# VH-VL binders against q8zy40, part 8

Target 1, 190 residues: q8zy40
Amino acid sequence: MIVGVVDYTVGNIGSVLTALKRAGAVPVVVKGVEEAGRVDAVVLPGVGTYEAAYALARQFKEVVLEKPTLAICLGMQLLFESSEEGGGQGLGVFKGRVERIKARKVPNIGWRYTHVVKNSEIIAEGYYYYLHSYGVRWGENEAYTAYIKLEEKYVAAVERGHIIGVQFHPERSGRTGLELIKRFLAVAKR

## First folded at step 2 (VH-VL)

Design f8 (framework fv_fiztasovimab)
Fold by ESMFold2-Fast, scan of step 2:
Structure f8 (fold): chain C 190 residues (1-190), chain A 120 residues (1-120), chain B 110 residues (1-110)
Amino acid sequence: as target 1 above (190 residues)
Amino acid sequence: QVQLQQWGAGLLKPSETLSLTCAVYGGSFSGYYWGWIRQPPGKGLEWIGEIYHSGSTNSNPSLKSRVTMSVDTSKNQFSLKVSSVTAADTAVYFCARGFDSYGYEYMDVWGKGTTVTVSS
Amino acid sequence: QSVLTQPPSASGTPGQRVSISCSGSSSNIGSNYVYWYQQLPGTAPKLLIFSNNQRPSGVPDRFSGSKSGTSASLAISGLRSEDEADYYCAAWDDSLSGYVFGTGTKVTVL
């Protein structure tokens, strides 16, 4: 399976490429929608600044809506309606606003237990590695998939059909993260 | 440079709880899974489980109901408890360093082993 | 039978090449890295090969690993008397969420 990783040209995507190879995919770097239209699935990585990432990612909205998509950290945040970071717009795939997290320490760095509340073939409950200063507050009336509990609950994962967003970094979450990527690929092949 | 030193009770009676501890020297405790493997006399290796410095565990499903693992990050130690032991738990028990947090899986450092005998 | 399957024994004379097979399934070898361990009598296992075909520092290049589909192989070229040991393959198993070891192979140098 060929998996396109969107290159925001702002951060290092090496760990994502390595994790995809380990999961059994053939990752390719994509910068345009024509390239992304030719791959089997896409990844929106968690590297870069919100504003720079959005400037490129907005071109891929139709690809995200039509192809299996895994959006990581910043990539997940781009799928929401808006962001406090840089006053940015989001792609509006999921309802909600990205805001600076309320926690004892910001950024939220380290391993956090991720509670899954909606059954998922891809997102398994357990510990994942987090590194973020912004997040989406958990809404009791929203159909979100998983949360983490800091001072308040924050979205850890969202799903809408073939679109999967995770706040954590599966490419940095050891075997647990690798398992998630493998499950994403298995579901994407259907 | 990283070394594992292990200790614990060597002789147990049926129904007792096995308790072993492993200490990490010469390297980082955080960022790794720390695991336990056993080997019954004349038999092969059997993976028991592993624990991350955060307390997250993975365990062999056949042993999961009897196995408890814990970490003490202040001492760079991790421990194994196996409840309700029987003669089938007689083995040499090894501790080992598991995979790192970035998906590189290996057991590259092993303790020397602790012989555990369950007898009446 | 939830373990990886290896032949119980393999043998060769000094200087020969011996190969040890390791057979698994899609949930273990088919989707995860393979590791090989050498165990000399009375000692703890030692990592020989990681990530299918990589060698730790200090392991000679006459030891090599490979993986194809749901199977893996360890090759020992230029066999020496000190290679007489038990060898185990291992891999993570996605369905068990845990490591599985092979049944083990005793290598004898004739």
Scores: ipSAE 0.000, ipTM 0.458, lowest interface PAE 14.2, mean pLDDT 85

Design f9 (framework fv_fiztasovimab)
Fold by ESMFold2-Fast, scan of step 2:
Formats: sequence, structure tokens, C-alpha cells
Structure f9 (fold): chain C 190 residues (1-190), chain A 123 residues (1-123), chain B 110 residues (1-110)
Amino acid sequence: as target 1 above (190 residues)
Amino acid sequence: QVQLQQWGAGLLKPSETLSLTCAVYGGSFSGYYWGWIRQPPGKGLEWIGEIYHSGSTNSNPSLKSRVTMSVDTSKNQFSLKVSSVTAADTAVYFCARVRIAVAGTSWYYMDVWGKGTTVTVSS
Amino acid sequence: QSVLTQPPSASGTPGQRVSISCSGSSSNIGSNYVYWYQQLPGTAPKLLIFSNNQRPSGVPDRFSGSKSGTSASLAISGLRSEDEADYYCAAWDDSLSGYVFGTGTKVTVL
């Protein structure tokens, strides 16, 4: 299957492209909605600044609503209503606001245990690699699938139908991340 | 507590297909990989492969061409088929729950095991 | 297929410390966590150590793991007769894209 990776910034999506190839997909870089209309599934990568990413990603809201979507780190944050980072708007696919995390060390960097609270065909409980200064506080929400414990709980994964968002970087999470991408592709092929 | 029950054909002739099934009781089938490991008589452990509850698989490259795995989520079961068996496939076959996680480096382990099924390939 | 090398046997008397080595390469132990499994005679393997040096609930602190470079070690302190078993190290191998086990070590309590 052809998987479009939205390019918010020049050349910084190499690890995502490599991970998709390893998972058995044919990744293509997309910058416009016409290109995204021709692919089987879409990835919103976790690279760039919120402002730059939103400027491009806002064009893809309808694509995200229509096609299997995996949104990574910053990509997941773009799916919410708004963000404190740059005071930006989000796509509003999920209710909530992205805010600077409250933790002893910011950014949250490293391998963190991810607790899964709802059955998921894609998100497996375990350790994943995190690198972020902003996040979504955990709360009661049908879409919230997994959390991490810092000084407070933060959303680690969110799902609604064919739309999957993860706060961690599966493309940098070794085997566990590769398996998540493979599961995403298997579900997307249905 | 989670328990695995396994069964399948124990005695095969060369060239036949080995078929084993494992059923999961007492816990969630979803969200885990389910794996197969074998142990020839008097020898060590060999990883065969694993399957996610959605049907996605990973297999030992040395066995990939002969191995097929499947799931039946309605019964919380997963199965292994090994085609074109030879005497080298004689072993005790174990099913297991696979815990996959990454921390600093990749990690992978089996925390719940079935009791094993003895498979003998003889003429 | 196993690509991690262990001594075929190790022995001790009750109360002693026994160490089992496990040697690999940069693509497995050098880059990934190490796991240890205990197999009592006639039984399925049981997870003993995960993530190089962590113990599951119920595993006594007499069992400890360590890793340095491309090698790992399992130590059993205060050896007891019920520790007599086969022990296997294991790790993910990046070059094979698969999980690999060690050759196994039979621990005998004299």
C-alpha cells in the first residue's frame, strides 16, 4: 500500500520513510491535498514547529477524515483543537488543548512505559521513545487509548475509527515501533 | 490469571503440514503478540514467529517460507502451520504471550507459556 | 536459530554463587536488552530476568542480570537445589529482524 507522508519541513522525515519501507509500505512524500488524494493512507509526522506544521496540515483535514491516518508526536498534537506552542490552532479532530507539560524535566525525553487502557488493534502496551515539551493532559475521553505517567498523566495514544495518534515516535522506537506501523498498515488494508 | 492451552497433530510423515492451535483463557487476547517457540529433543530453544491479534506476523527468516500463522479473535485462539516437514521439525512446540517494549534498546520477551506439544516427524 | 553463546554447563553447591555468561554481537546484545529464561526439567521456560537486570514479580533477588558491551551474565547467589535447571539468554537481533536464544546452560546443584 501507498502511504503519503505529509512534509511540513524539508528533508526531516527520513526515519519515517525508512520505517514505512521496513513495515512493507511504499511511502511517498506529499505537500498538497491532490497528492494525498492519490494515496491509500496518510502519516502526519512528528517533525517541525507547530506553526509550520499547522500551516501545511490544515489543508489535509478532510484527507485525515477520509483516509487511514497515523499521526506521530507533533502530528498527533495537530489533531486537537489548539496548542499553547505558538498559540496555534489545531485541526479539531479531537477535543482538547495541547499544553506545555508539567514535569521535573522538560522536554520529556527518553523511553517511557506506555499504559494502554482500552483495547486497540494498533497500540500495544510497553516502552516507546518520547521527545516532546507539549502534551495533552489525561482525562475521561472516548478517544483516549493510552497514557504515560510523568508528574501528571498525559495522553500517549488517541484513536477514532481510522485515525490513530501517538505522542511517541514509533519510527525511533525500534522493534516495538516497527510492529505498531505494521499493525497500522494491516488495519488500513481492510 | 492468563493461561494458554495448546493442541494439535503429534505424529507426522515427511512432507506433511504441521498444524497446532493455542487458546487464551483468563485475560485479554487483544493488544498482544502471540508467539511460537520450538525445542528439538535435547537441544535449545528456537523462535518461530509471532502474530498480532489483527493478523500481522513476523517469522524467523530461516522458516518464513514454510510458516503460516493465523488468529481467530472470536475464540481467542491462534494457530501455527509448518509445511513440508522433515525430521528436523521434530520438537516440542510452545505457544506464548509476547511482551514487546523498547527502552534505550529494543526488548522482547515471553511472559506466559503453554505447556508444549510434542511433534514427531518420522517415516 | 541461536546466535548467543553460553557455556553448556555450570555447577555449584548450596549457598554458593554461580554465574552464566552469554556472548553475542553488536546487532543483538550490543544494541538490545537481554532476557533470561529458566526451564525446569519437563516444563515450559519461565521468564526470569527482563531488560538486562529487572526481575518479574515472584522471582527472588538471588537472581540478577548484567550486561556489558556484547556480553551478558546471569548470577544466582545463595544457590538452592530447586535452581537446578536449564537457563537461556535471549535478545532481539537487528540484522536478522528476529528474536534469538542462547545455546543454553545446564546448572547442576551438587
Scores: ipSAE 0.000, ipTM 0.443, lowest interface PAE 16.7, mean pLDDT 84

Design i1 (framework fv_zilovertamab)
Fold by ESMFold2-Fast, scan of step 2:
Structure i1 (fold): chain C 190 residues (1-190), chain A 122 residues (1-122), chain B 107 residues (1-107)
Amino acid sequence: as target 1 above (190 residues)
Amino acid sequence: QVQLQESGPGLVKPSQTLSLTCTVSGYTFTSYYIHWVRQAPGQGLEWMGIINPSGGSTSYAQKFKDRLTISKDTSKNQVVLTMTNMDPVDTATYYCARDEYYDSSGLYFDYWGHGTLVTVSS
Amino acid sequence: DIVMTQTPLSLPVTPGEPASISCRASQSVSSYLAWYQQKPGQAPRLLIYDASNRATGIPPRFSGSGYGTDFTLTINNIESEDAAYYFCQQYDNWPYTFGEGTKVEIK
């Protein structure tokens, strides 16, 4: 399965490419929507600033709606309605707003237990590696998939059909992250 | 103008493979997702799976994943449902349905085929 | 799987009366909910999407409301042509699931 990794920054996606290859995919770097239209699935990586990522990612909204998508960290945040970081509009795939995290220590760095509260074939409960200063606050009436508990609850994962967003970095989460990527690929191949 | 039409054998024997075709017209085939939904006689609707006709990517309900495949033939504007190991409980009317994926809400079905009844009996 | 529960399952109404059908999700689906009408021998027809948006060509007597887990389809001033099954569907999480259906019968 050919998986396109969207390059909205300069060259710092090596760990994502390596993780996809280890999971059994054929990863390729895509820089435009025509290239992304030719792959079987897409990954929106977690590298870059919100402003730069949004400026490029907004042109990929139709691809995200058309193809199996795994959006990582910043990539997940781009899928929401808006962001406090940069004061920008998001792609609006998921309801909610990205805000600066209220926590004892910011950024939130390290392994955090991720609580899964909605049914998922891809997102398994357990420990994943996090590295972020912004996040989406948990809402009880929103159809979010998983949360982490800092000073407040924050979205750890969201799913809607073929679109999966995770706040953590599966490419940096050891076997747990590799298993998630394998499950994403298995579902995408169906 | 937009039309979806299912076709295939009306009778399948237990353990045989079912093949149904959904032919679409009146719109650009590769611009909309196609889903398969079935309905047993006198029962509710059951979602089976989805295909993106542009890239061919698919997803299936877990219940069907080990015996269901959905494929496409862009030259004929057709989506094909193939399901192995048919059982009498699979007797149902099978529908293909289109969604409007450019809308961020997506995955609701704006147009449906007429449905085709598949009876599984010996 | 998200379980969608409809009440009532059978709803006899007199023409001109309002009819209300409830749909409850076993967990939050935000507003990712649609309503379909199905007449005997016919395919379902989209009525409402995103919980409250009326589909093209659907008469204004049909309306939807709700968010999270509790949703309602309302048919004001019901007409004889509205005799049909009505199904809710969530499209928040895979697999996409439907309610059992409500049979609306005109007396």
Scores: ipSAE 0.005, ipTM 0.479, lowest interface PAE 15.2, mean pLDDT 85

Design i10 (framework fv_zilovertamab)
Fold by ESMFold2-Fast, scan of step 2:
Structure i10 (fold): chain C 190 residues (1-190), chain A 121 residues (1-121), chain B 107 residues (1-107)
Amino acid sequence: as target 1 above (190 residues)
Amino acid sequence: QVQLQESGPGLVKPSQTLSLTCTVSGYTFTSYYIHWVRQAPGQGLEWMGIINPSGGSTSYAQKFKDRLTISKDTSKNQVVLTMTNMDPVDTATYYCARGDWELLPDAFDIWGHGTLVTVSS
Amino acid sequence: DIVMTQTPLSLPVTPGEPASISCRASQSVSSYLAWYQQKPGQAPRLLIYDASNRATGIPPRFSGSGYGTDFTLTINNIESEDAAYYFCQQYDNWPYTFGEGTKVEIK
């Protein structure tokens, strides 16, 4: 399966490319919507600043709505309506706002236990690696699949149909992260 | 009264599989996480792994991942630790401990009394 | 892995004296730090969680303090029943790690 990884032109996507290859995919770097239209699935990586990522990612909204999508960290945050990071606009796939996290230590760095509250074919409960200063507050929402607890609960994963967003970095989460990517690919292959 | 109790064989031969059971009582089994921690004689504590009894989700320390399995039996309020290919260096007292994710994220508020496992021929 | 270092490893004290045990993490663990008491032949018992919160049933003579990399467990007016090993534990990062333990002995 050919998986397009969106290149925001800032940040290193090497770990995502390597993880996709290890999971059995053929990753291709995509910078334009026509390139993304030709792949089987899309990954929005978690690298770069919100402003830089949004400037490029906004052209891919229709691709995200049409194709199996895995959005990682910053990529997940771009799927929401807006963000406090730079006061930026998001793609508006999910309702809500990304805000600076309230935690004893910011950024939230390290392995956190991720609690799954809804049945998911892709998101398994367990430890994943996190690295973020912004997040989405947990609440009643059909799309919210998993949370982590800091000072408050924050969204760890969201799902709606073929669109999967995770706040953590599966590409940096060892075997657990690799297995998540494999499950994403299996579901995407239909 | 909240209690956790480990049980299992006290003696295991090298290369054999260890099976330990943690039986819980005095609370709703699926409301708390269960951890396994071991302590070699005269040594410190070593965290091994965790299970969520509600769904059966598990996670293990890297050192143990290839030979450790933690499972649950909700009908008996039990968590089972299974570890393959036991070696003399695995001789330790094994504890199960409860974690309250809502109030005490990953601090262990209730411990079992521990069971000593000796690995020798 | 985060390494937890305890000082001192052995602490002889006279009843009525204060005792102080230090725990240092190799990197910041914020306030995600617990203290446990373990008497010979017994399981560990939770004393302090989130660096400074006393667990249920723990006498007020036990207190914890610290943030980041430096933490202290204090036992004010130590009693003979407090002779035990004391361990710190971080739960900021996976895998969870413990200190070596401090043996408190009553003279």
Scores: ipSAE 0.006, ipTM 0.613, lowest interface PAE 9.2, mean pLDDT 87

Design i11 (framework fv_zilovertamab)
Fold by ESMFold2-Fast, scan of step 2:
Structure i11 (fold): chain C 190 residues (1-190), chain A 124 residues (1-124), chain B 107 residues (1-107)
Amino acid sequence: as target 1 above (190 residues)
Amino acid sequence: QVQLQESGPGLVKPSQTLSLTCTVSGYTFTSYYIHWVRQAPGQGLEWMGIINPSGGSTSYAQKFKDRLTISKDTSKNQVVLTMTNMDPVDTATYYCAREYYDSSGWFPGAFDIWGHGTLVTVSS
Amino acid sequence: DIVMTQTPLSLPVTPGEPASISCRASQSVSSYLAWYQQKPGQAPRLLIYDASNRATGIPPRFSGSGYGTDFTLTINNIESEDAAYYFCQQYDNWPYTFGEGTKVEIK
C-alpha cells in the first residue's frame, strides 16, 4: 500500500515515514493534489504551525474526503472548523473549534491515558504520546471517539467513515502507536 | 535481480490498437509506481502516464488521455499499456520505468530502473 | 506544464576537461530534479536525483547542483565512455517533464 504523507513545507516528517514503513506501507511525500490522487491512503502529519499547515493542507480537502485518511496532531486539528492558533480557518470536516488548552502545564507533553468511548477498529484504549498546546474540548459529538483528561477533557480521536484523526503522535507512541497504524492500513485496504 | 522488461508487437498498422506489456521481477510489484515513457527516433523523452500497481489508479499526459489506458495484472506482475488509433507519428521506442523510492522513506520521483525499451513502428 | 530547457544541446569536450550542462525550469521545482545518461541503443540510466544525490554505482566525477529553477550537471575529468545524451527531468509536479537532451561528444 502506497501512503501519501502531505509535506507542510516546515517541519520534520521523518518519524511518520519511518513508522509507516515499519507498519508495512510504502510512504511517499506529496506536495500536490495530483500526486495525492494517486496514492492509496493519505496522512496529514502533526508538524508545523497551524497557519502554514492550513495554507498547504486546504488544497487536499477533496482528497481527504475521498481517500482513507489518518490525521495526526496538528493534522487532526486542521480537520475542524476553525482554530484559535493563528486565528485560523480549518477544513471543516469535523464540527468544533480548536482552542488553547486550559491545563496546569502547557504544552501538554508526555504519555496520557486515552479513554475510548465508542467502538473503533483503529483506535485502541491505552497510553499514547502527546505534544500540543491547542486542542478540541470534549463534548457530545457523533464523531468523538476518545478523550484525555487534563484539567478538562479534550478530544483524543475522531472518526467519520474513512477519516481518522488523532491528537496524539502514533509515530512516537512505541508499540501501541505502531499497532494503530497497522490497523489503519488494514481498514484502508478494504 | 530487479528488472523491468517490455514486450509486444514491433509493427502496428495505422488505426490499430497497440498493446505493450511490462513484466516486473526482483521486487514487490505493488510497492512502486510504474511509468510509461516513449522516445521517437532521434528525439527526446516523452512522459505518457503512470499507474499505482497496488490500487490500479492511473494518470495520463493530456496529449494521450483519449486513447491511452494503463492497466495491471497483479497475478503476472505485469503492467499493460493500451493505445488506440495508432498513427505513424507514434513510431517510437516505448519504455516502462520504476519511480524511485529511497531508503529514508522519501519518494523522490526519479526513475531508477528502466526496461530495455521496445521499438514500435507504425506503418502500412 | 513545467517546461525544462537544457543548454547547450551539443557539447564537444576533450578527455580530462570538465563538462557542464544547464537545466532551467519554467517555475520552481525545489530540488525535485533528476539527471539521466543515455547511450545509443540503450535505456536511460539514472545519474542524479534530488538535484545533487548520486544514484547507486555512479562514479564520483558526476555531480549535480541547483535549486528552484536553475540546475547544473557537472562531469569532472571527463572520460571517453561519457559520450552520451544527458537529460534533466523535473518531478515536482504532474506531468513529469524532460529537457530536450544534451549530446556530449568526446574529441
Scores: ipSAE 0.006, ipTM 0.501, lowest interface PAE 13.6, mean pLDDT 86

Design i12 (framework fv_zilovertamab)
Fold by ESMFold2-Fast, scan of step 2:
Structure i12 (fold): chain C 190 residues (1-190), chain A 123 residues (1-123), chain B 107 residues (1-107)
Amino acid sequence: as target 1 above (190 residues)
Amino acid sequence: QVQLQESGPGLVKPSQTLSLTCTVSGYTFTSYYIHWVRQAPGQGLEWMGSINPSGGSTSYNQKFKDRLTISKDTSKNQVVLTMTNMDPVDTATYYCARDHSEWFGELDYFDYWGHGTLVTVSS
Amino acid sequence: DIVMTQTPLSLPVTPGEPASISCRASQSVSSYLAWYQQKPGQAPRLLIYDASNRATGIPPRFSGSGYGTDFTLTINNIESEDAAYYFCQQYDNWPYTFGEGTKVEIK
């Protein structure tokens, strides 16, 4: 399976490409929608500024709606309606707003237990690695699959059909993260 | 080029404490876990423990937990193995090895090894 | 602990012959298995990781296969410099464990 990784940031691409290869995919870097049209699935990576990421990612909205998608950290945040970071508009795939997290220590850095509240073929309950200053407050929503508890509850994972978003970094979450990527690929091949 | 180099005493008396250092170069010290593995003469490899050089968290083989400590000195790019109550059966070549996964990659294979240091425990 | 069992423990081979070494885990380790080569007086050298991927610089005559509990390291057209000990290692679960090693000897 060919998996396109959208290149709107430079920091996290290498680890995502490596994780996808380990999971059994053939990752390719995509910079335009024409390239994304030729892949089997897409990944929206999780490092960069909101403004830079949104400027490029908005061009891929139709691809996200059409193809299996794994959106990581900032990538997940881009799928919501709006963000306090940069006062930005989101792609509006998921309802909700990205806000600066309310905690003594920001950014939220480290391993956090991720509580899964809905049956998922892709998201398993357990510890994942987090690195973020913004997040989506937990609430009643059909797409909200998992949460973490800081000083308040925040969305850890969202799902809607073939679109999967995670606030954590599976490419930095050891075996647990690798198994998540493998499950994503298995479901995407159906 | 990535290099790992063990150093320490070649001889230790029974009941004494062993201290070995692993000095690394050619990469970012805090980005990869370091493991200690030993090999008794003519025998197989035995995993002892590991350290996350960024945070300092450690994991030990339960066989050694009562007498093994692994620590780090980030300013020198060194990992230190300390083991108390040495016994003749602890005679072995001690290796440090790098976990392949950058950052959060414990539970991965070892891509680079030090050349090893032989420790003989004898009176 | 996961026990890794290698067979054979000693393998005499003639140059040009294929050689096969088996590694069996006491429980499934999926594909989280590596093979190392160790020549006398030297540190182990990574050959194969994730059961079947060759490490950088490893000649194509070395290959690995298997999944779950049964794994094989194959050396096609063996050369004299391949005389060494070979160890399998699982990294599926803590503690990390190794097979007892197979000594490949050139006849």
Scores: ipSAE 0.005, ipTM 0.480, lowest interface PAE 12.7, mean pLDDT 86

Design i13 (framework fv_zilovertamab)
Fold by ESMFold2-Fast, scan of step 2:
Structure i13 (fold): chain C 190 residues (1-190), chain A 124 residues (1-124), chain B 107 residues (1-107)
Amino acid sequence: as target 1 above (190 residues)
Amino acid sequence: QVQLQESGPGLVKPSQTLSLTCTVSGYTFTSYYIHWVRQAPGQGLEWMGIINPSGGSTSYAQKFKDRLTISKDTSKNQVVLTMTNMDPVDTATYYCARVTDLYYGSGEWYFDYWGHGTLVTVSS
Amino acid sequence: DIVMTQTPLSLPVTPGEPASISCRASQSVSSYLAWYQQKPGQAPRLLIYDASNRATGIPPRFSGSGYGTDFTLTINNIESEDAAYYFCQQYDNWPYTFGEGTKVEIK
C-alpha cells in the first residue's frame, strides 16, 4: 500500500516515513493534490508551524474526505474549523476550535495515558507520546474517540469513517505507536 | 561540539552512597534525554536509568529501582546519579549518554553521544 | 525484559577479510536496533542505528542488516584499528537492553 505523506516544506518527516515503512507501507512524499490522488492513503504529519502547514494542507481537504487519512498532532489540529495558533483557519473537517492548552506545564510533553471512550479498530487505550501546546477541549461530539486529562480533558483522538486524527505522535510512541499505524493500514485496505 | 563529562569519586566504601555528576555542553540541555549505563570490569553494558531534563521525570531498571535516584540541575547543565548501599559488585565504569532529539521520542532512542566514563571502585 | 544474544563472543579475523557478528532478540524488535564499538579504555561509539543506517563519521566498511529478531553487523575490509568489542542494543521497548558483546581480534 502506497501512503502519501504531505510535505509542509518545513520540519522533518523522516520519522513518519520510517514508521510507515516499518509498519509495512510504501511511503512517498507528496507536495500537491495530483500526487495525493495517486496514493492509497494519506498522512498529515505533525511537523512544522501551523501557518506553513495550513498554507499547504488547505488544498488537500477533498483528498482527506475521499481517502483513508491519518492526521498526526498538528495534522489533527488542521482538520478542525479554527486554531488560536497561527492563521486562525483550519480545514473544517471536524467541528471545533484548537486552543492553547491549560496544563501544569506547556508544552504538554511526555507519555500520557490515553482513555478510549468508543470502540475503535485503530485507537487502542494506553500510553502514547505527546508534544503540543495547543489542543481541542473534550466535549460531546460523535467523532471524539479518546481523551487525555491535564487540568481539563483534551481530545487525544478523533475518528469519522476513514479519517483518523491523533494528538499524540505514533511515530514516537515505540511499539504502541507502530501497532496503531499497522491497524490504520489494515483498515485502510478494506 | 557536543560533550558529556562524568565526574565523581574513584573509590567508595561498601554501604556508602555514590554520587556522580554528568555535565553537558554544546547543545540545549533540556532538549535531550540523559541515560546512565555502567560496565563492570570485563563485562557488558548495563542500562540503569533515564531522566528527561526538561521535566525531571525518571525511569529506572528494576534491579536498581530501590537505591538509584537520577536528578538534574538545569542552572549547571548537570545530571546527577545517586546510588545508596554500594557493594563491591557495583565496581564499574559509569557512563552518561544522550539519546537522539527529544522530538523523535523513545522509538528512536539509541545513544548518539557518550561521556568518557568514570571508574568507581567499591572496596574496603 | 528483551534478551539480546550475540554470536560469536570472540572473533579472530585477518586484515582485509570480512567479519560478521550476529545479534538475536528474544522477541521482535522490528528495526529498533543499534550497534556500538568500544575500544579498550574508551566509551562506546555509535556505529549503526535503525538496524542498517550508518552513523555520522562511520566508515562505509561497516554495515548492518536484519529485521525482527535476527540482525548482523558486517565489517567488509577489516583494518587493524577495528579490533574492539561490538555490542548490539534494542530500543523497541523499555528497559533498553544490550547483547553480551563480541570481541573482534586482528590475527
Scores: ipSAE 0.000, ipTM 0.428, lowest interface PAE 15.5, mean pLDDT 85

Design i14 (framework fv_zilovertamab)
Fold by ESMFold2-Fast, scan of step 2:
Structure i14 (fold): chain C 190 residues (1-190), chain A 124 residues (1-124), chain B 107 residues (1-107)
Amino acid sequence: as target 1 above (190 residues)
Amino acid sequence: QVQLQESGPGLVKPSQTLSLTCTVSGYTFTSYYIHWVRQAPGQGLEWMGIINPSGGSTSYAQKFKDRLTISKDTSKNQVVLTMTNMDPVDTATYYCARSPEDYDFWTGYPFDYWGHGTLVTVSS
Amino acid sequence: DIVMTQTPLSLPVTPGEPASISCRASQSVSSYLAWYQQKPGQAPRLLIYDASNRATGIPPRFSGSGYGTDFTLTINNIESEDAAYYFCQQYDNWPYTFGEGTKVEIK
């Protein structure tokens, strides 16, 4: 299956493309909605500034609503209603606000145990790699699938139908991350 | 059997553009990333950037992003480094290096093969 | 950028002695760390990847250990041919960064 990776930044996109190939997909880089219309599934990658990423990602809201979507780190954050980073509005796919995290050390960097509270075909409980300064506080919400414990609980994964957001970087999470991507592709093929 | 070989000018004048070519053989060109790394005489290694030859996606260290372009020519199994506005401080040995995709290196990208390096001196 | 700091920067060793080089990252790089050997006039050669795995063709006297921020390269029974510079490198995050290098000299 052809998976479009939205290119609003460079850097982590290389590792995402490699991870998708290892998982059995054919990744392609997309910058516009016409290109995204030709792919089977979409990935919103996790690097860049909120403002630059939002400006480009905003045009993909309809694609995200229509196609299987995996949103990584910043990509997940763009799907929420608003963000302190860039002081702006998000796409509003998920309820909540992105805020600077409260932790002894910011950014939150390293392997964190990810607690899954809702049955998921894609998100498995375990250790994943995190690299972020902003996040969404954990709370009562049907879409909130997993959390991590810092000084407070933060959302680690969200799901709504075919839309999956993760705060961590599966493309940097070893075999656990690779298996997550494989499960995403398997579900997307249905 | 796997080989990477840099080629290009050994001498570049200040303010001119450098063009170096990395030619690879002995493996499937589009299955491995290619990186550029430089080393000033007597100094340490400095990572410059990466290209995925399959799609042409690139990433550059912030220091170089305004001057550096990495491109590929799949028909020749070549990756090209182009850097504008050369300065004497850019004098270095330039290496291309490969990071594996077909091993179970899911956890990262070590540079398993390097070219021999090409010394570029920037002087009038 | 992640800063990689190596100690010592110079390590004179007699053949047959063990040698150890330390590498410290300014932030966690998990196990995404490699060690390279570079002899004068040559390109670097990969020795160790993912902190502890020996690369193909590397003698068993070379070993690596560590996780997070503190890493060690060990050469258990040093030979004269091991005189070289040794560099650690993190590949956890962009840009990839290297340590300053350690010069191993055979006395």
Scores: ipSAE 0.000, ipTM 0.446, lowest interface PAE 16.3, mean pLDDT 85

